# Ledger of designs, part 135: VH-VL binders against o27280

Target 1, 266 residues: o27280
Amino acid sequence: MDSMNVPEVLEIKRIVEESESVKTFIFSWDFRREVRPGQFVMVWDFRDEKPMSVSLIDPVRSEIGISIRRVGEFTDRVHGLSEGDLLGIRGPYGRGFELMGRDILLVGGGIGMAPLAALADEATARGMRVDALVAARTADELLFLDRLEAAGVNISTCTDDGSCGFKGFAHERLLTLEENHDMAAVCGPEPMMFQVMRILDERDVPAQLSLERYMKCAVGICGQCCLDDTGFRVCAEGPVFWSQELSRVREFGRYRRDPAGRRVPW

## First folded at step 6 (VH-VL)

Design A72 (framework fv_libevitug)
Fold by ESMFold2-Fast, scan of step 6:
Structure A72 (fold): chain C 266 residues (1-266), chain A 122 residues (1-122), chain B 110 residues (1-110)
Amino acid sequence: as target 1 above (266 residues)
Amino acid sequence: QVQLQQSGPGLVKPSQTLSLTCAISGDSVSSDSAAWNWIRQSPSRGLEWLGRTYYTSKWYNDYAVSVKSRITINPDTSKNQFSLQLNSVTPEDTAVYYCARDLPGDYYFDYWGQGTLVTVSS
Amino acid sequence: QSVLTQPPSASGTPGQRVTISCSGSSSNIGSYYVYWYQQLPGTAPKLLIYGNDQRPSGVPDRFSGSKSGTSASLAITGLQAEDEADYYCQSYDSSLSGYVFGGGTKLTVL
């Protein structure tokens, strides 16, 4: 295998606590290896390996950042690490976001704001107007608000419990926002993305959606990366897909598959 | 081994669409190990990358921001070629146009077409 | 004019050393490899240096590349009459999401 399929052992340079459950791990990066918003890396703790989206791309400091939510054994172990500790990184993998037009809408739910924060940096650097709808269950789970504000992004928030901004779901908040954007990028829980996609389709706004659920095989060799109906492989052809492509996928927003390939409702 | 051969009109009127084609031999336009580019050169502006098309499981395009609203690059697998369409041309689009190959993960052009001089005038 | 900055001209006599500079920013040369192309009159550009300092097969070792920070250089030692050409640097730019070129340097061998 080439160097993208062999983990590089990198020192954790800095850790940013984004919330009680989310940390961003920052590494020095050799930008002779290009990385794009929307791409992911495989993170190896010397026991297990998991795909993680790149959330910071900073060529000025020669750094990348990877934001990780604490949800299980692997992420619990990684969250226990300190600055100076080591992790293995492979990649980047996958297709990144494509930018077009002058105005972009970002819709992020929870940790889904991580790849969108990197995209916001690129879009603002290119002179685009960026509107972001940041959604979470509670105010404490809203991510990257300070970073987006610093970048000049126009921010709207919503929380399920009403603890910050609009009380309700992302798609309900979206219905109250401006309709005119050249494109949108969406990342978050699949049911949220499905509802947001439907609204954007009705508004004729082309949208890119980032699907992270089937990225077990970094090079797209395994069937776990495959979407139903079309045979798309998320790690090879995604994780970023246009909304027109996802309209062909009957399982999007409705069910997922367990390791045995059986349908499991959201 | 790989050769790129260009064809298209040398004279285009302002406001019209510029159309060029690049025929490929020694490689496939749908090769998943290659991308196919258009680059232009004028005495005043030098070399300028315009965009590319490439195939994995589907076709993708990348376009330079300066031309994105006016440009389309299309592959034709049956003829093993790809084309450039540039809309609403002005005299500032006068240049020698080259097609060129780059490889995934590599940010350089290893094979170039012979070049086509396009003059935009009334 | 060009995203990367090169001197418009350079000159030397046979046997001399000539250096051509290429200056950029953190979004291009500071983050990505630099490539160099030689263009003889009436021909397409030809790859001369890739990966900052590597030579393709058939390129004489008189040609060398280097990169430091946001700048790169092409050096030609033992200058020959046939080296008279235009030279272009190229990189990738993350803020533009595309390839970027220098304005070119016309090298005259006196």
Scores: ipSAE 0.000, ipTM 0.374, lowest interface PAE 21.6, mean pLDDT 82

Design A73 (framework fv_libevitug)
Fold by ESMFold2-Fast, scan of step 6:
Structure A73 (fold): chain C 266 residues (1-266), chain A 122 residues (1-122), chain B 110 residues (1-110)
Amino acid sequence: as target 1 above (266 residues)
Amino acid sequence: QVQLQQSGPGLVKPSQTLSLTCAISGDSVSSDSAAWNWIRQSPSRGLEWLGRTYYTSKWYNDYAVSVKSRITINPDTSKNQFSLQLNSVTPEDTAVYYCAREGYDYYGMDVWGQGTLVTVSS
Amino acid sequence: QSVLTQPPSASGTPGQRVTISCSGSSSNIGSYYVYWYQQLPGTAPKLLIYGNDQRPSGVPDRFSGSKSGTSASLAITGLQAEDEADYYCQSYDSSLSGYVFGGGTKLTVL
């Protein structure tokens, strides 16, 4: 399908300011092209193209949302845009989350709550019971709390600085939460996901984890989407993986690759 | 390879302010995947965590309850370093002071400075 | 007055196994990961074990960590003369809202 490789120029319908550093850009979307939680799109500002997770999937209103954190030159330019301005969107790409069971746990760190917010909407629409652990370094970086509450999600928060909820890291808070879930979905910094995965493995809770760093494969650099030991290609097999798949990858949570392909510790 | 290099005076008079700096190479003090800590070590108290500074969308500090009223930890992004200021020092503040990186890869103190012996005496 | 309790000393002969304990409570070790540090005389502490039982790159297999309930242990097998050092456990404490260390164990290789 050629349409997957050609960006569509879409008008920014609405912008939601989620925090000081995060905005959600909302576009009209033709749902004859399916989008699932955990998938990403390539966002093109007519200079550079970057992968972004889909954070809102609303077939009733025919809208998708893309949440973008301000971290560099590309995202600074995109944050400078207004409603009515244009962006190129191509995709969706990648493997999304699979919903299983009746009771699920979501664990999100910072911007990692973006794909999990879309998943929460789908899970609650299916009548599932959803518990969400929303983690950030500070209260200002806790994302989507009002949206999760409106969906009927049972929310626990933690912040590194104690400014909201439990004082501590996501894995520390998880140790104090109820263990009874049919599955979990986890998205955030890889070190956080590694620690959370270990606890969920000890509890025999199957987990799905989203590895966003390798989404560059969508622009034809798929050779850099390989994981250590397994040879997994994230763009073809990810970004969402089951914990059993990641438990054998020595690179996960410990190393990343620089532009030259060298291992760099987190 | 991340390295931490400490500097500051080794002798401070009682009631004055203790001031130390920690220069960072191989990482950014404003990295959102690490926090920057001060820890001291003395025969009477052992290893004692004093506090940390870290960046998300803005700068934040955490301080140990025992020193919170006297301590300030400040980042300097232009010099890629962070500092410790401890006010109204007493002989009980005599210790070897370490700066340390807390990376989210381990959630532990994975890189340490060389240490600075600070003696509080007249 | 350390929050986490370690024996002040431990000893062994080359080739033997030694174990160093670290005892806490539900507000620290019972709820949070345990870390171990090795400190050679005149040097800064070095991270030896993280996440209860994981080794950083470069740490020999002879060193292992474990945790059960509110207690943790560091085990050293095939003890060598260069293992003579001070060993410290560390965790987070929710009651203090900060990091806490054990009092340290001086390991002597006889």
Scores: ipSAE 0.000, ipTM 0.407, lowest interface PAE 16.8, mean pLDDT 83

Design A74 (framework fv_libevitug)
Fold by ESMFold2-Fast, scan of step 6:
Structure A74 (fold): chain C 266 residues (1-266), chain A 123 residues (1-123), chain B 110 residues (1-110)
Amino acid sequence: as target 1 above (266 residues)
Amino acid sequence: QVQLQQSGPGLVKPSQTLSLTCAISGDSVSSDSAAWNWIRQSPSRGLEWLGRTYYTSKWYNDYAVSVKSRITINPDTSKNQFSLQLNSVTPEDTAVYYCARETWGDYYYMDVWGQGTLVTVSS
Amino acid sequence: QSVLTQPPSASGTPGQRVTISCSGSSSNIGSYYVYWYQQLPGTAPKLLIYGNDQRPSGVPDRFSGSKSGTSASLAITGLQAEDEADYYCQSYDSSLSGYVFGGGTKLTVL
């Protein structure tokens, strides 16, 4: 697996504008290097390297997609690139989602819909019924609605400001939705995921949650990838965890860690 | 209780369309707890999944990549059946064709199979 | 060529234990359930094992399944003459977005 730790320079084949702040970059991919929903890659712009979740997995077309939200210097530079430009890609890393049962609930907040969009494609291809609760602050920040609809997903939306769907937070909307699912997958801001997990636990719905916490390395030796109570390394043993595992972690949904490893409230 | 009965011609000429029908009794083709599959078995006895159709809030199809450009699987709710059309057949399409119900619960498996139809592609 | 690998044949005598292997990869058996089907001469395949190790009603408990990593096995204890059949493993493959079958094992009861 040494070759997986060296960035491969890939040409940007296609760029899809998902919103004003989010783009999906699509690359040709050799599927002898297996990629599963919930895994991430390191994206290198020849100055900095950052972890990004895989949002499209299309082995029929031999393509992967990586969705990137514009939030700082690195992502601003990447957003300035065009089709034909080059990026370095390392990976994939982390454990992905596991699918079981007949139906799945996806709960995504903001860019957290990116790994869930890849999962939705696989779940529908496998024959599962997919319900997605897509949450954002405003209607223009809801992601992948057209892609989810094309895949046959049953979509519910909520926005903090009420500009699309239910007015309120994801967990408030979830309380008004049908309770029966064989499993759930959740990705978004950690406080949202904590509230959603609590509701799913009460409904006896097993859930997988993706922790996109502080990451400074892809190989799992960095302390910033470690969870407080269990010693799990997010990039080695995550980023996807079952809710039963996370229920034992005191800091989940309550604290995050800054680059120095200090606890910071959400 | 649930039964699948196949019908259609057992002999098809090269370049023509292979067409088979699977009639369902004891369940609904639009049941949200099932998917409806076509699987073939070559004379060398290899099983090959061809595709499926299923209803959630609307109809969907999944097709195997090897036949995707030539295959159509269509439900007919009024007759409670589903069909297979495979275009531009060649002698390599000679096989026993089965329809099967895939149950959608905690597991996804073919629990009921049709009787099978030997289709010979003859020049 | 089949995506999942099975031995083409297996044999035993009445009362013996026979094991049939099925080998795949992380994109199929390593990530998804394994199913087993029995095909008696002149009949359609019949579900024998689902969910790696579960039996449908009507399947004798002498049939059992197991899975380890990217491989699965079907075990038949107390082999009987009526077990002479073809056996197929099946899984889902994420790289193909579809179901995949093994090449089949012809079990002969001597």
Scores: ipSAE 0.000, ipTM 0.394, lowest interface PAE 16.8, mean pLDDT 83

Design A75 (framework fv_libevitug)
Fold by ESMFold2-Fast, scan of step 6:
Parts: C-alpha cells; sequence; structure tokens
Structure A75 (fold): chain C 266 residues (1-266), chain A 122 residues (1-122), chain B 110 residues (1-110)
C-alpha cells in the first residue's frame, strides 16, 4: 500500500526515559494502519530517516511507542526533542512476530527488549504464559522491567557484570531455565541471538529472531538485502525470521562485514 | 591438512540406489565452519552440484532441485564421514562423483575427494 | 544446459595472455562472488580463484580474476605448457537456491 510509504508528521505526545541512553517516544496513531509487534517504522527528523522498532502498541489509547537508543548524530538530535515537537513517521514495515501455543519465552538483550515488550503485551492479552529473560551488560541497561512486571510476565535477569540477577550471558542463564515453551522470540546482539538459538534448537523450541540489519531490506531500500554473496541463505522478508530459516544461514552470528564487504569473524 | 577419501560401488544397474561415502581427515564433519558437498561431472552436463550437509545448532541439508526427490546426504559423526544415496538411477546418472568441503569464507570448494566413476548400465 | 556460459575452447602460445569469459545473469554473477577451478586430465578440480579476484596460497600471480556486471573473466599471463587444462567458473544462483557452474573451457597451449 502506497499510503504506508508517505511520512506522516506526528506530534510527540509523551517521552519516557527508559535509561540514560534509551527513550520511548509516544505518538497518537490511527489503527486503520495495523501495527504488529516485531514491525518497525522509519523515523524522520526532517534531515535523516532511520528504522526504529515499535515498542508500544496500544489500540485502546490509540498510541504507538518507539524506543530509540542514543548511538550517533541522528539519535542525539532526536533525544534532544521535547513533548510537542514533531517527527515524521512512515510505516509500519516488515514481518511481525507470530504467536502460537500457550507458553512463550522472550529473550532480549539491551534495546532488543523494545520489540519484545510490545510482543509481551499482546501475548499476555491472549492469555499466554510469558517468561522473559532480560539481558544487559549492567543493571542500568536492563529495559522494561517495570512494564513487563505490570503485564504479569515472569522475569529473569542477567548482567555481564553480575550487578543484577544472574552473572553471565543470556545463553548461560537460559541453560538454567525451564525447557517447556511452545515458542520463543529473541532480539538483541547477533552473537547472543545465535547462542540462544542453538539452545532452543536443541530443546526443539521453535524461535523467531529479529535482525536489525534486515530492517532496511524490508522497506525495499536496496533490494539486495535479501541476497547473499557468500553462499546459501533463506530468502524471506525480515526483520523477524524463524530459527529454522536462520540456522541454515552460516553467516548468522559468526561473521560480520569489513569496510570492503568481505566476511570476517566476530 | 584436510583429506577427503571416497568409496563406493562404481557399477550400478538402472533403477537401483547409488551409495557413496566420503571419509574426512584433518577436519570434523560436525565443524560449524564448513559444509560437506557432493558434486558430479559428466560429459553431457559438465559439473553439477548435487547437495550439501552441514552443522550449526543441528544438521541441515540443501539439495539441487534436479535431484531433490531422490537424493539423501547424511553425516556420520562417529566415523567422521558423510554419504550420498541417489535412488532410481538411470544411465543419465553416469558421472564422476566428487565429495568436497565448502569453506565459510565466500563459500568455495577448497578440498575435493579423488572422484569415483559411477557407471549406470545393465 | 549450463547456467553460466563459457567458450568451449581457448588457445595460446607460451608467454602470451589468454582470457576466459564467464557470462551469467542478475540471479547469479550479478549478485554473487565468482570462483574459478583448474582441472588437469584425470584429476579433481582445484581451486584457482575465489571471491572474484583472490588467489589461494600456491597459485601463481599469472592467474587473475575479475568481474563486471553479470560477467567474469579469468586472465592467464605468461602462458605455460602446464596451464593446459579445463577451466570452470562457479557462482551461486538465487532462483535455483544452489551452486552453478560454467560449461568449462578447454585451454590448449600451442
Amino acid sequence: as target 1 above (266 residues)
Amino acid sequence: QVQLQQSGPGLVKPSQTLSLTCAISGDSVSSDSAAWNWIRQSPSRGLEWLGRTYYTSKWYNDYAVSVKSRITINPDTSKNQFSLQLNSVTPEDTAVYYCAREYPSDYYFDYWGQGTLVTVSS
Amino acid sequence: QSVLTQPPSASGTPGQRVTISCSGSSSNIGSYYVYWYQQLPGTAPKLLIYGNDQRPSGVPDRFSGSKSGTSASLAITGLQAEDEADYYCQSYDSSLSGYVFGGGTKLTVL
């Protein structure tokens, strides 16, 4: 639909400070344009446009929220905005998460908890049992804990430095958790997602993983994002992929690209 | 040093199953940095990739569409080898069959077995 | 029919330059790396060029690869008698979801 490709200029209704580096920007939204957890929008500050995951979907209040981590010039400018200021929003785009079964595991690292927070809201509204493993480098970088608790989610935390919950990485904590989930959803740094996927595959738990690098591909910016110049790949629209699709992609979680576009190990 | 050593019957009658094995030394068949391939070569069709098996978190197989309905490639971790089974062979399956390692950088075939000539005739 | 097109034969004299072409489409060479293999009589193919233009250890710098659009080429400078062999290009094809090879070029050193 062409209407999804025209930026709509929206007023920032509310800003929630999630951490020193993350803010959620909340806008009124016309839900005739359906939005699902796992989808993203293009955020335009009238100079640059960047893809951002939708972290709040509230049809009752007619609101969406977009969580943005401060990592560069664009995000620094957006973080400098106040309630009442304007941003352009285009979308939503991409494949969202699909819920199935009765018992779901969410595994999120850092800002990767943003799309999973929206998914948690939908899953709890459907009457599912939701377990969330929330991972970060330090306690100060754990996101959405209060929101997840308010939704009735069973929360486990881990931090690399041990400042909150289990001391260690997400996949190490996952090994100590119950094995009886009908599905999982995973979002975070790619090496973390790869290790988590391996454990879930061994447990025969179907998982969906959200890959930031495929967000631009989903909007059709280059058309080449679905092509693999280094071998076989699953040709599917992102950013959300099933684990059976991603485990066939040998580059996932193991290789990055250098400035020349060549594969190098993580 | 990586070596691939092939074994198999060489002569197969039409409608029977072709079975070949490739033994690996110097690498592990379950190495998550490699894939293990079968490629054949005939005068009429040249080099044809048939399929591969590889391990990431579990085993996966990819097969060429031309043989997908009658081909199986299986790893054997205990013997560090992988096999090819091709069902319902016809004279058109007569070829030299190679096993080959596919390396993760750029997905090229860096080590090949010696090749096995398989003749399908009565 | 091979998916990638190579001339069936090429020839040269010692010391000369020979170029072997490999033509494809946007679903293969236009989107993916090209590899080249040398096959001496009675032997398995041997990797000669990977990643369009890179040489494995032990391959002389007389061999070079290049790619432009949907075509690739292998160049051999200072041709020698031992270069007489069959040469195959290889890529990946997204429409077939598999590896594809050229038909091969028989290089004769006169």
Scores: ipSAE 0.000, ipTM 0.443, lowest interface PAE 12.7, mean pLDDT 84

Design A76 (framework fv_libevitug)
Fold by ESMFold2-Fast, scan of step 6:
Order: structure tokens, then sequence, then C-alpha cells
Structure A76 (fold): chain C 266 residues (1-266), chain A 123 residues (1-123), chain B 110 residues (1-110)
């Protein structure tokens, strides 16, 4: 039997309130189970299990962190927990980000900054120059700015409403930023990621994009195992994909699928 | 498959520049899926990574702290090779020098190695 | 001294299990992938394990890697005479901004 498929019951060591709607739950971790930026774990509250991206990987303190946005019943229950309470953690799962070159651009929207924060830590530890474009609807939804600043990351912000930084969308802000990156990593709402990918492709910057909606496919809890245009096996190969792989997927950035598998606009 | 062939002098005098070349077959030196490394091996220091050169939109070099002030690693796209230049050599630079292919993704190790070149630094 | 610490020697008899350790710190093994190389006399090192525990094509499944905290191990099961070689671990070190190797372990098959 695969021990990765059995949840470990772990004590919540520390909780960090990232915003009114986002908390990071920190656990002691045995790094015999390696975890990489871009991977996710299944979080079990002893009633239901949901995939969550790993947002902190700290081998020095022997800790991982999992950032959870309050969006429904499961996450409401988890947000009600306190330090000392227990959660089940299973994993890690999925393909993590690959780092290449000397400088990297991170483009994150909302909770999509969670896996990118872990990646920023790794990239800065490797001596890479890290530029981060942190995007959200409002200033209150910008995440990890203090952590990124402490790590020496060069930060640009934008908000849809103009409450912090550039007023506008991530792709509009990206057009005003320097073009000279060896690679990029992108995570956030699919329409944002699609627009960002197009700009990076025009600049010949290779990009990896994290498709968090496909994390369920990666652990086999859905019936859809490929993207509709390419026959690409998302459950075997995600959630992180290169932009070259996504450029031929017609539904990426335009449609999502409901539980019945129907195409629904964003 | 990919092969690496080393060439260069086996004897260098103290204070001179050590120059070695690694010729690549089966891959391109400017391949964005490869990083080109120099490693040396001596009884006193064991295996030491010296540095690498690689191409992603432009050329980059990384060098080990121990040699950073004296080392240059240069690609040559016209000859499909890369070279090592180590300045102001001392007897402590006596070693077997290897070139090796790594991948830019740090998940992978150095999967192809040259045959090695013994370089002796003596007067 | 090597940044990563390996025992200088190890030994076993055919058919036995042998384990070679590699100890580092949070700036290398604790944060980054571990690789293992086999070196036969007079030859270049050959990649044996990458990504902590992955085998390249052509490496027998008798070889396995593992990592726990700031240490890594190479295990050889069903030891064979042909496994007699020097074994080196490697990782990246963020404080040195470069790759580092262990001092090597000479494995003798008795």
Amino acid sequence: as target 1 above (266 residues)
Amino acid sequence: QVQLQQSGPGLVKPSQTLSLTCAISGDSVSSDSAAWNWIRQSPSRGLEWLGRTYYTSKWYNDYAVSVKSRITINPDTSKNQFSLQLNSVTPEDTAVYYCARGLPDDYYGMDVWGQGTLVTVSS
Amino acid sequence: QSVLTQPPSASGTPGQRVTISCSGSSSNIGSYYVYWYQQLPGTAPKLLIYGNDQRPSGVPDRFSGSKSGTSASLAITGLQAEDEADYYCQSYDSSLSGYVFGGGTKLTVL
C-alpha cells in the first residue's frame, strides 16, 4: 500500500491571518515526504477532503504551510479551528514548478499567490532575481506582500479598483513592466492567466501556469482526465503546465466546467 | 545520444591560464533544455563543481565561490562546444577536469559526462 | 572538508543490503534535491539517482535513494560484485550559490 494515500493527522502548530478571508495553517512536517512549490495536499477535516496548495516550505523549521481561502462550508469549518486542533493531511501531489535561468517573474492573482510564495522562497534561496506582480480585486485581497518583501522580492501590485498600486488588471500592469525575464510562473483566475500567458508568449518568456481547478483531477476524484482540444492528460500531468502546452487549449481562459461537465463562461 | 569530448593541455605552469574545451555531439550548446558544467576531482578536494553556462533567451554563467575570481566558462555556438578558462593557476588546481551536461530543471542531475582530462600544474 | 559528509568506506557481501549516508544542512540537502553518482576506477562519474529517489533509464532497481531532513541515503539491495565503486552524493547549496558534493564512499564487495 502507498503511504501517500493515507492521511496523517497533524496538529495545527500556528495560524497566520493573511487577510480577512485567507489563513495559513502551519504544521510540523517530516521531509522524508518531500514537497515542492506548485504541489498540493489533500486537507481532511474528518468529514470532507479538499485539495490545497502548499504555500510555505521550511526545512529549517521542519514546517509546511497551507493557505486556505474562506469560500464555502469546508473552508468555513477549517477557518474556525485554533492552534492545537487537528487536521488530516495527505500528499503531496502533482507536478511542482521548475526553476530555470537567473531571473523569474511571478504573476499571482488572489489566492494564486499561495503556491507562488513558496516558489519565491525557493527562487530567492537559489540566488535568482525575483520580480512579483501581485494582483487582486482590492487592496485587502493582496497576499504575502510582507513575506515577499522580507525575502528580497521586487514587488509590483495592481488592483481592479485602484485601491493599491496600478489601477487595472494584471495583464495591463504587466505591459508596463520590464520584458527581460528567463522564465515566469503564473497562478490565479484563468482569464487573468490566459491574458498574461499571451503577453509572455509574445516576449518569448517561457511560463509555467498552475491550473488549481484541475487539482481534483490529479488525485483521481473526477472523470475528466484531459483538456478538450489536445487530449492532454491533466490528471497525470498537472496542475502546473508550460505555456506552450496551454496555448493550444481552446477552453483555457474562456470557459470552465460545472460538475456536469458543461462549458460555462468565466 | 549526447556525447562530450574534452581537449586541452595536460600540463600548465603556475600563474598561467588553464584552458579546456568540451565538444558536444547529439545536442546543441544553445539548447534551452541543457546546462553545461565543469567539475574537477582531486585527492585533496574531492569532487568540486566549478560552474556552468546555459542559454535561456540569453547566455548565463554561474561560478563556484572558490574559483569565481579566476574562472570563465564560454559557449561557442559555431563549433558547438564550451570552454573553461582558469586564470593564475597554482599546484592546488591539479585535478582531473570533467565537463558534464545538467538540465536547467534542478530535479535532474548531470546525466552525461566527458571522459575527463588530467591537468597537472607544476613548474 | 566536504560540505556534505559521507562515510569514507562501506562494505558488504554479495546478496546483502548496503546503505551509504550523506549528511548536510538546511542550506543544501534540507532544501534541495539530492543526486547520487557511481564512479568505477578510471571512469567519469555516472548518474545513479536524481530527484532524491528517481532512477535514470538503465539503472537497476536494486539502487534506491531517500532523503530525511538534512540527510540522504543510497541503498543497494542484493549487492553484486559489479557494485564495487566510489559513490558520491550531490546537492545545491544556497549559502554557496552552487552545487556541492560529498567526500565519497568507497564500497568494497567482500
Scores: ipSAE 0.000, ipTM 0.393, lowest interface PAE 19.7, mean pLDDT 83

Design A77 (framework fv_libevitug)
Fold by ESMFold2-Fast, scan of step 6:
Structure A77 (fold): chain C 266 residues (1-266), chain A 123 residues (1-123), chain B 110 residues (1-110)
Amino acid sequence: as target 1 above (266 residues)
Amino acid sequence: QVQLQQSGPGLVKPSQTLSLTCAISGDSVSSDSAAWNWIRQSPSRGLEWLGRTYYTSKWYNDYAVSVKSRITINPDTSKNQFSLQLNSVTPEDTAVYYCAREIYGEYYGMDVWGQGTLVTVSS
Amino acid sequence: QSVLTQPPSASGTPGQRVTISCSGSSSNIGSYYVYWYQQLPGTAPKLLIYGNDQRPSGVPDRFSGSKSGTSASLAITGLQAEDEADYYCQSYDSSLSGYVFGGGTKLTVL
């Protein structure tokens, strides 16, 4: 209740450079408090607060990790920090992924691979067979391949430019993968997720999708934290949704919101 | 592999200090992946967590609110053990006392327990 | 009384499924992991379930945990005579800043 909404000031224990634009910040975590793959925390640099997905959940080391892509003023400042520096962490928030069955497909695009890397760790720990389709614009932007391989994940890659693996988009690569899965989890650019969802629906594979749009607040009190037709608030009801829920949202895959909250095409 | 061996007197007089020791083998008391707990059990109160000590960059203690004013839990790195001291005991402190390891940042729970020590508080 | 509520007793016959409940609030089970311990007479408690639903090595898959909202359950399928014991749930409580246990459930195998 009260303690969940108070930022805790934590020391950056370790920083992993994942790519030119992505770093994972590692913090000690009290695992008495639940944290699940698919949940997010609010990261506070003592000036601004932004939502970030949890990308590492490591109870053996008592650590969580938060992977941050450099895309603006806040993230530029955070990328400038070093081990020993402090950040405020509040949360976790949101619903996490649910695991079911024996076989799971992960489809991640760019930074969307971050929450899926945490999910891969949990799924393999539970004895599930894990297949991951990791997609990016170029080979340099493929994330977490070594970590996924170390976890025992069966990896397929694709890049828009063909610099690693299949040349093309995630949904085009998915069409060449004819495997049975009990469920799927998808995270990445919304147009990619929409195309992937449609293919999984045709295959009768239940899918969960992690959607970061409108995550400007942790408790869904901002008007912009609301999905159009269904009234879902990403930070309160999401960020993870079943494909059946998202198929009912007219905006999904077609429109995004600008900073003023107006609908604009992708 | 890991074993916890308890020692200490089984009889303590009211108003005195109850003192128990838990010796650790197969792990280090200063391991940064473990916390070291004291729990007691009585017919009237059931299982009751008393507190713990653990090491990260320095030593920390957490204590249950019910005993916080009377309790001290101390690690001893040289002997690889930790102790419980409970001041100003009353007959209500009569219980079986257990030490226990909690591993990997609390997620895995209390996986190894000592044999237990019955402590009777009486004149 | 105990902060977490368990039924004081439960019973079953060999081969049956039995369930033991553990009820709390948003300050404990609603926000924190649940653990289960088995205690045989004259022995220390033994960790049976951690992380809501995970089994330590050596615990039979007949034992399973689950959690929904502010309540948790321990399920035992294929009940056996050696399962006769006391069972305790545990969580952390943020308002008390400490661990809390249930009152325990005495399971009798008839």
Scores: ipSAE 0.006, ipTM 0.536, lowest interface PAE 9.6, mean pLDDT 85

Design A78 (framework fv_libevitug)
Fold by ESMFold2-Fast, scan of step 6:
Structure A78 (fold): chain C 266 residues (1-266), chain A 123 residues (1-123), chain B 110 residues (1-110)
Amino acid sequence: as target 1 above (266 residues)
Amino acid sequence: QVQLQQSGPGLVKPSQTLSLTCAISGDSVSSDSAAWNWIRQSPSRGLEWLGRTYYTSKWYNDYAVSVKSRITINPDTSKNQFSLQLNSVTPEDTAVYYCARDVWGDYYAMDVWGQGTLVTVSS
Amino acid sequence: QSVLTQPPSASGTPGQRVTISCSGSSSNIGSYYVYWYQQLPGTAPKLLIYGNDQRPSGVPDRFSGSKSGTSASLAITGLQAEDEADYYCQSYDSSLSGYVFGGGTKLTVL
């Protein structure tokens, strides 16, 4: 219904506390405007606008969910809101995940599990076998375990400190998994995604990776969304990329960009 | 336009192997967006899914628990077809057998079916 | 017995609305899409509805599907003599790791 990409002001229908630092905000949604796992929306609090991945897509209840981690001024303000309060939502934007084959692997780190939870719902609804490797620094930062279990997903966990599941990093846990998959979807910190991608490439498992960047726009191209060697723009051509596309990017997993566009080591 | 054409004998003796073939036109048996199914229909048991074969990076087979000790579904990429072998048949295996395609875009919908083959298990 | 439950028969007169139910559980209809097939005498099943409520090209809009919880239904409005057929629902079942069908409903147009 929003032909000009202006934000639609929506009432917060329900808030789910996923952890101490993460909340899912649920809105009524008109599914004549399609939303796919891996896409994002711009969330506007009437002062600032930030991109957020869609973490719940429920056409039966006519709802979408947006999971937000508290990391700064904008997210602190949004976390202070209650059911019945208003937010502007614009979108969806970006390229979503493509499902392929019958057996899929999801690898999520921290809040990166949010878009993968939406993908897990779609994959299980299609009758796919879904294995999820859920990684975090500590047990308290593991997200969506109950939701994934309720959906019939086979879950492996790992934490850096060993407080839940395998003690170690996602890529170390992945090396101990011997099950074959037709594709993988990966979302989390770039260094984690880079290591996971290399292992999946060696196993000849095609992978899709979702990149978080300092996005300043959702309706067009801006310099902050560009990848160094390929000219790909995360908001226009991403945020989801196949692993073969990312293997050509010199900075992927090695450097990040600050808000001024400068290369900074991880 | 995708078409499935079935062939195979309509009469099988008890304890023998039932063998049917499904030839595919308009699609590839190795298409990574499709699976190739065998389904049977009898008055006593209705429609029963028997199993499927499909290709992604490699070939996979899934079989219904009721038949998995006796069933083999094999693709043949050179002839663009897939087959059903069901061994040690009994009169309970008497049914109309269908091959069918399901496709990702339709959330596992069986969008194209073969014409069906009546198989009678009798001495 | 079928995993999904349908009434064995239904009937109506031309122009009437007929509804056929399909009941399952959380491991199938409660979690997965529902499909409907029409089978005319002597023919293979034909896809009528996919994704709970979507129609393939060529299926008239008088056929519609719906799903609520662990149950689904097929509605036929403006019933016609050529609708006399067997109707089957189908879903996927996670506990069986396979496709499941309803027992079928024989629709008689009086």
Scores: ipSAE 0.005, ipTM 0.421, lowest interface PAE 15.8, mean pLDDT 82

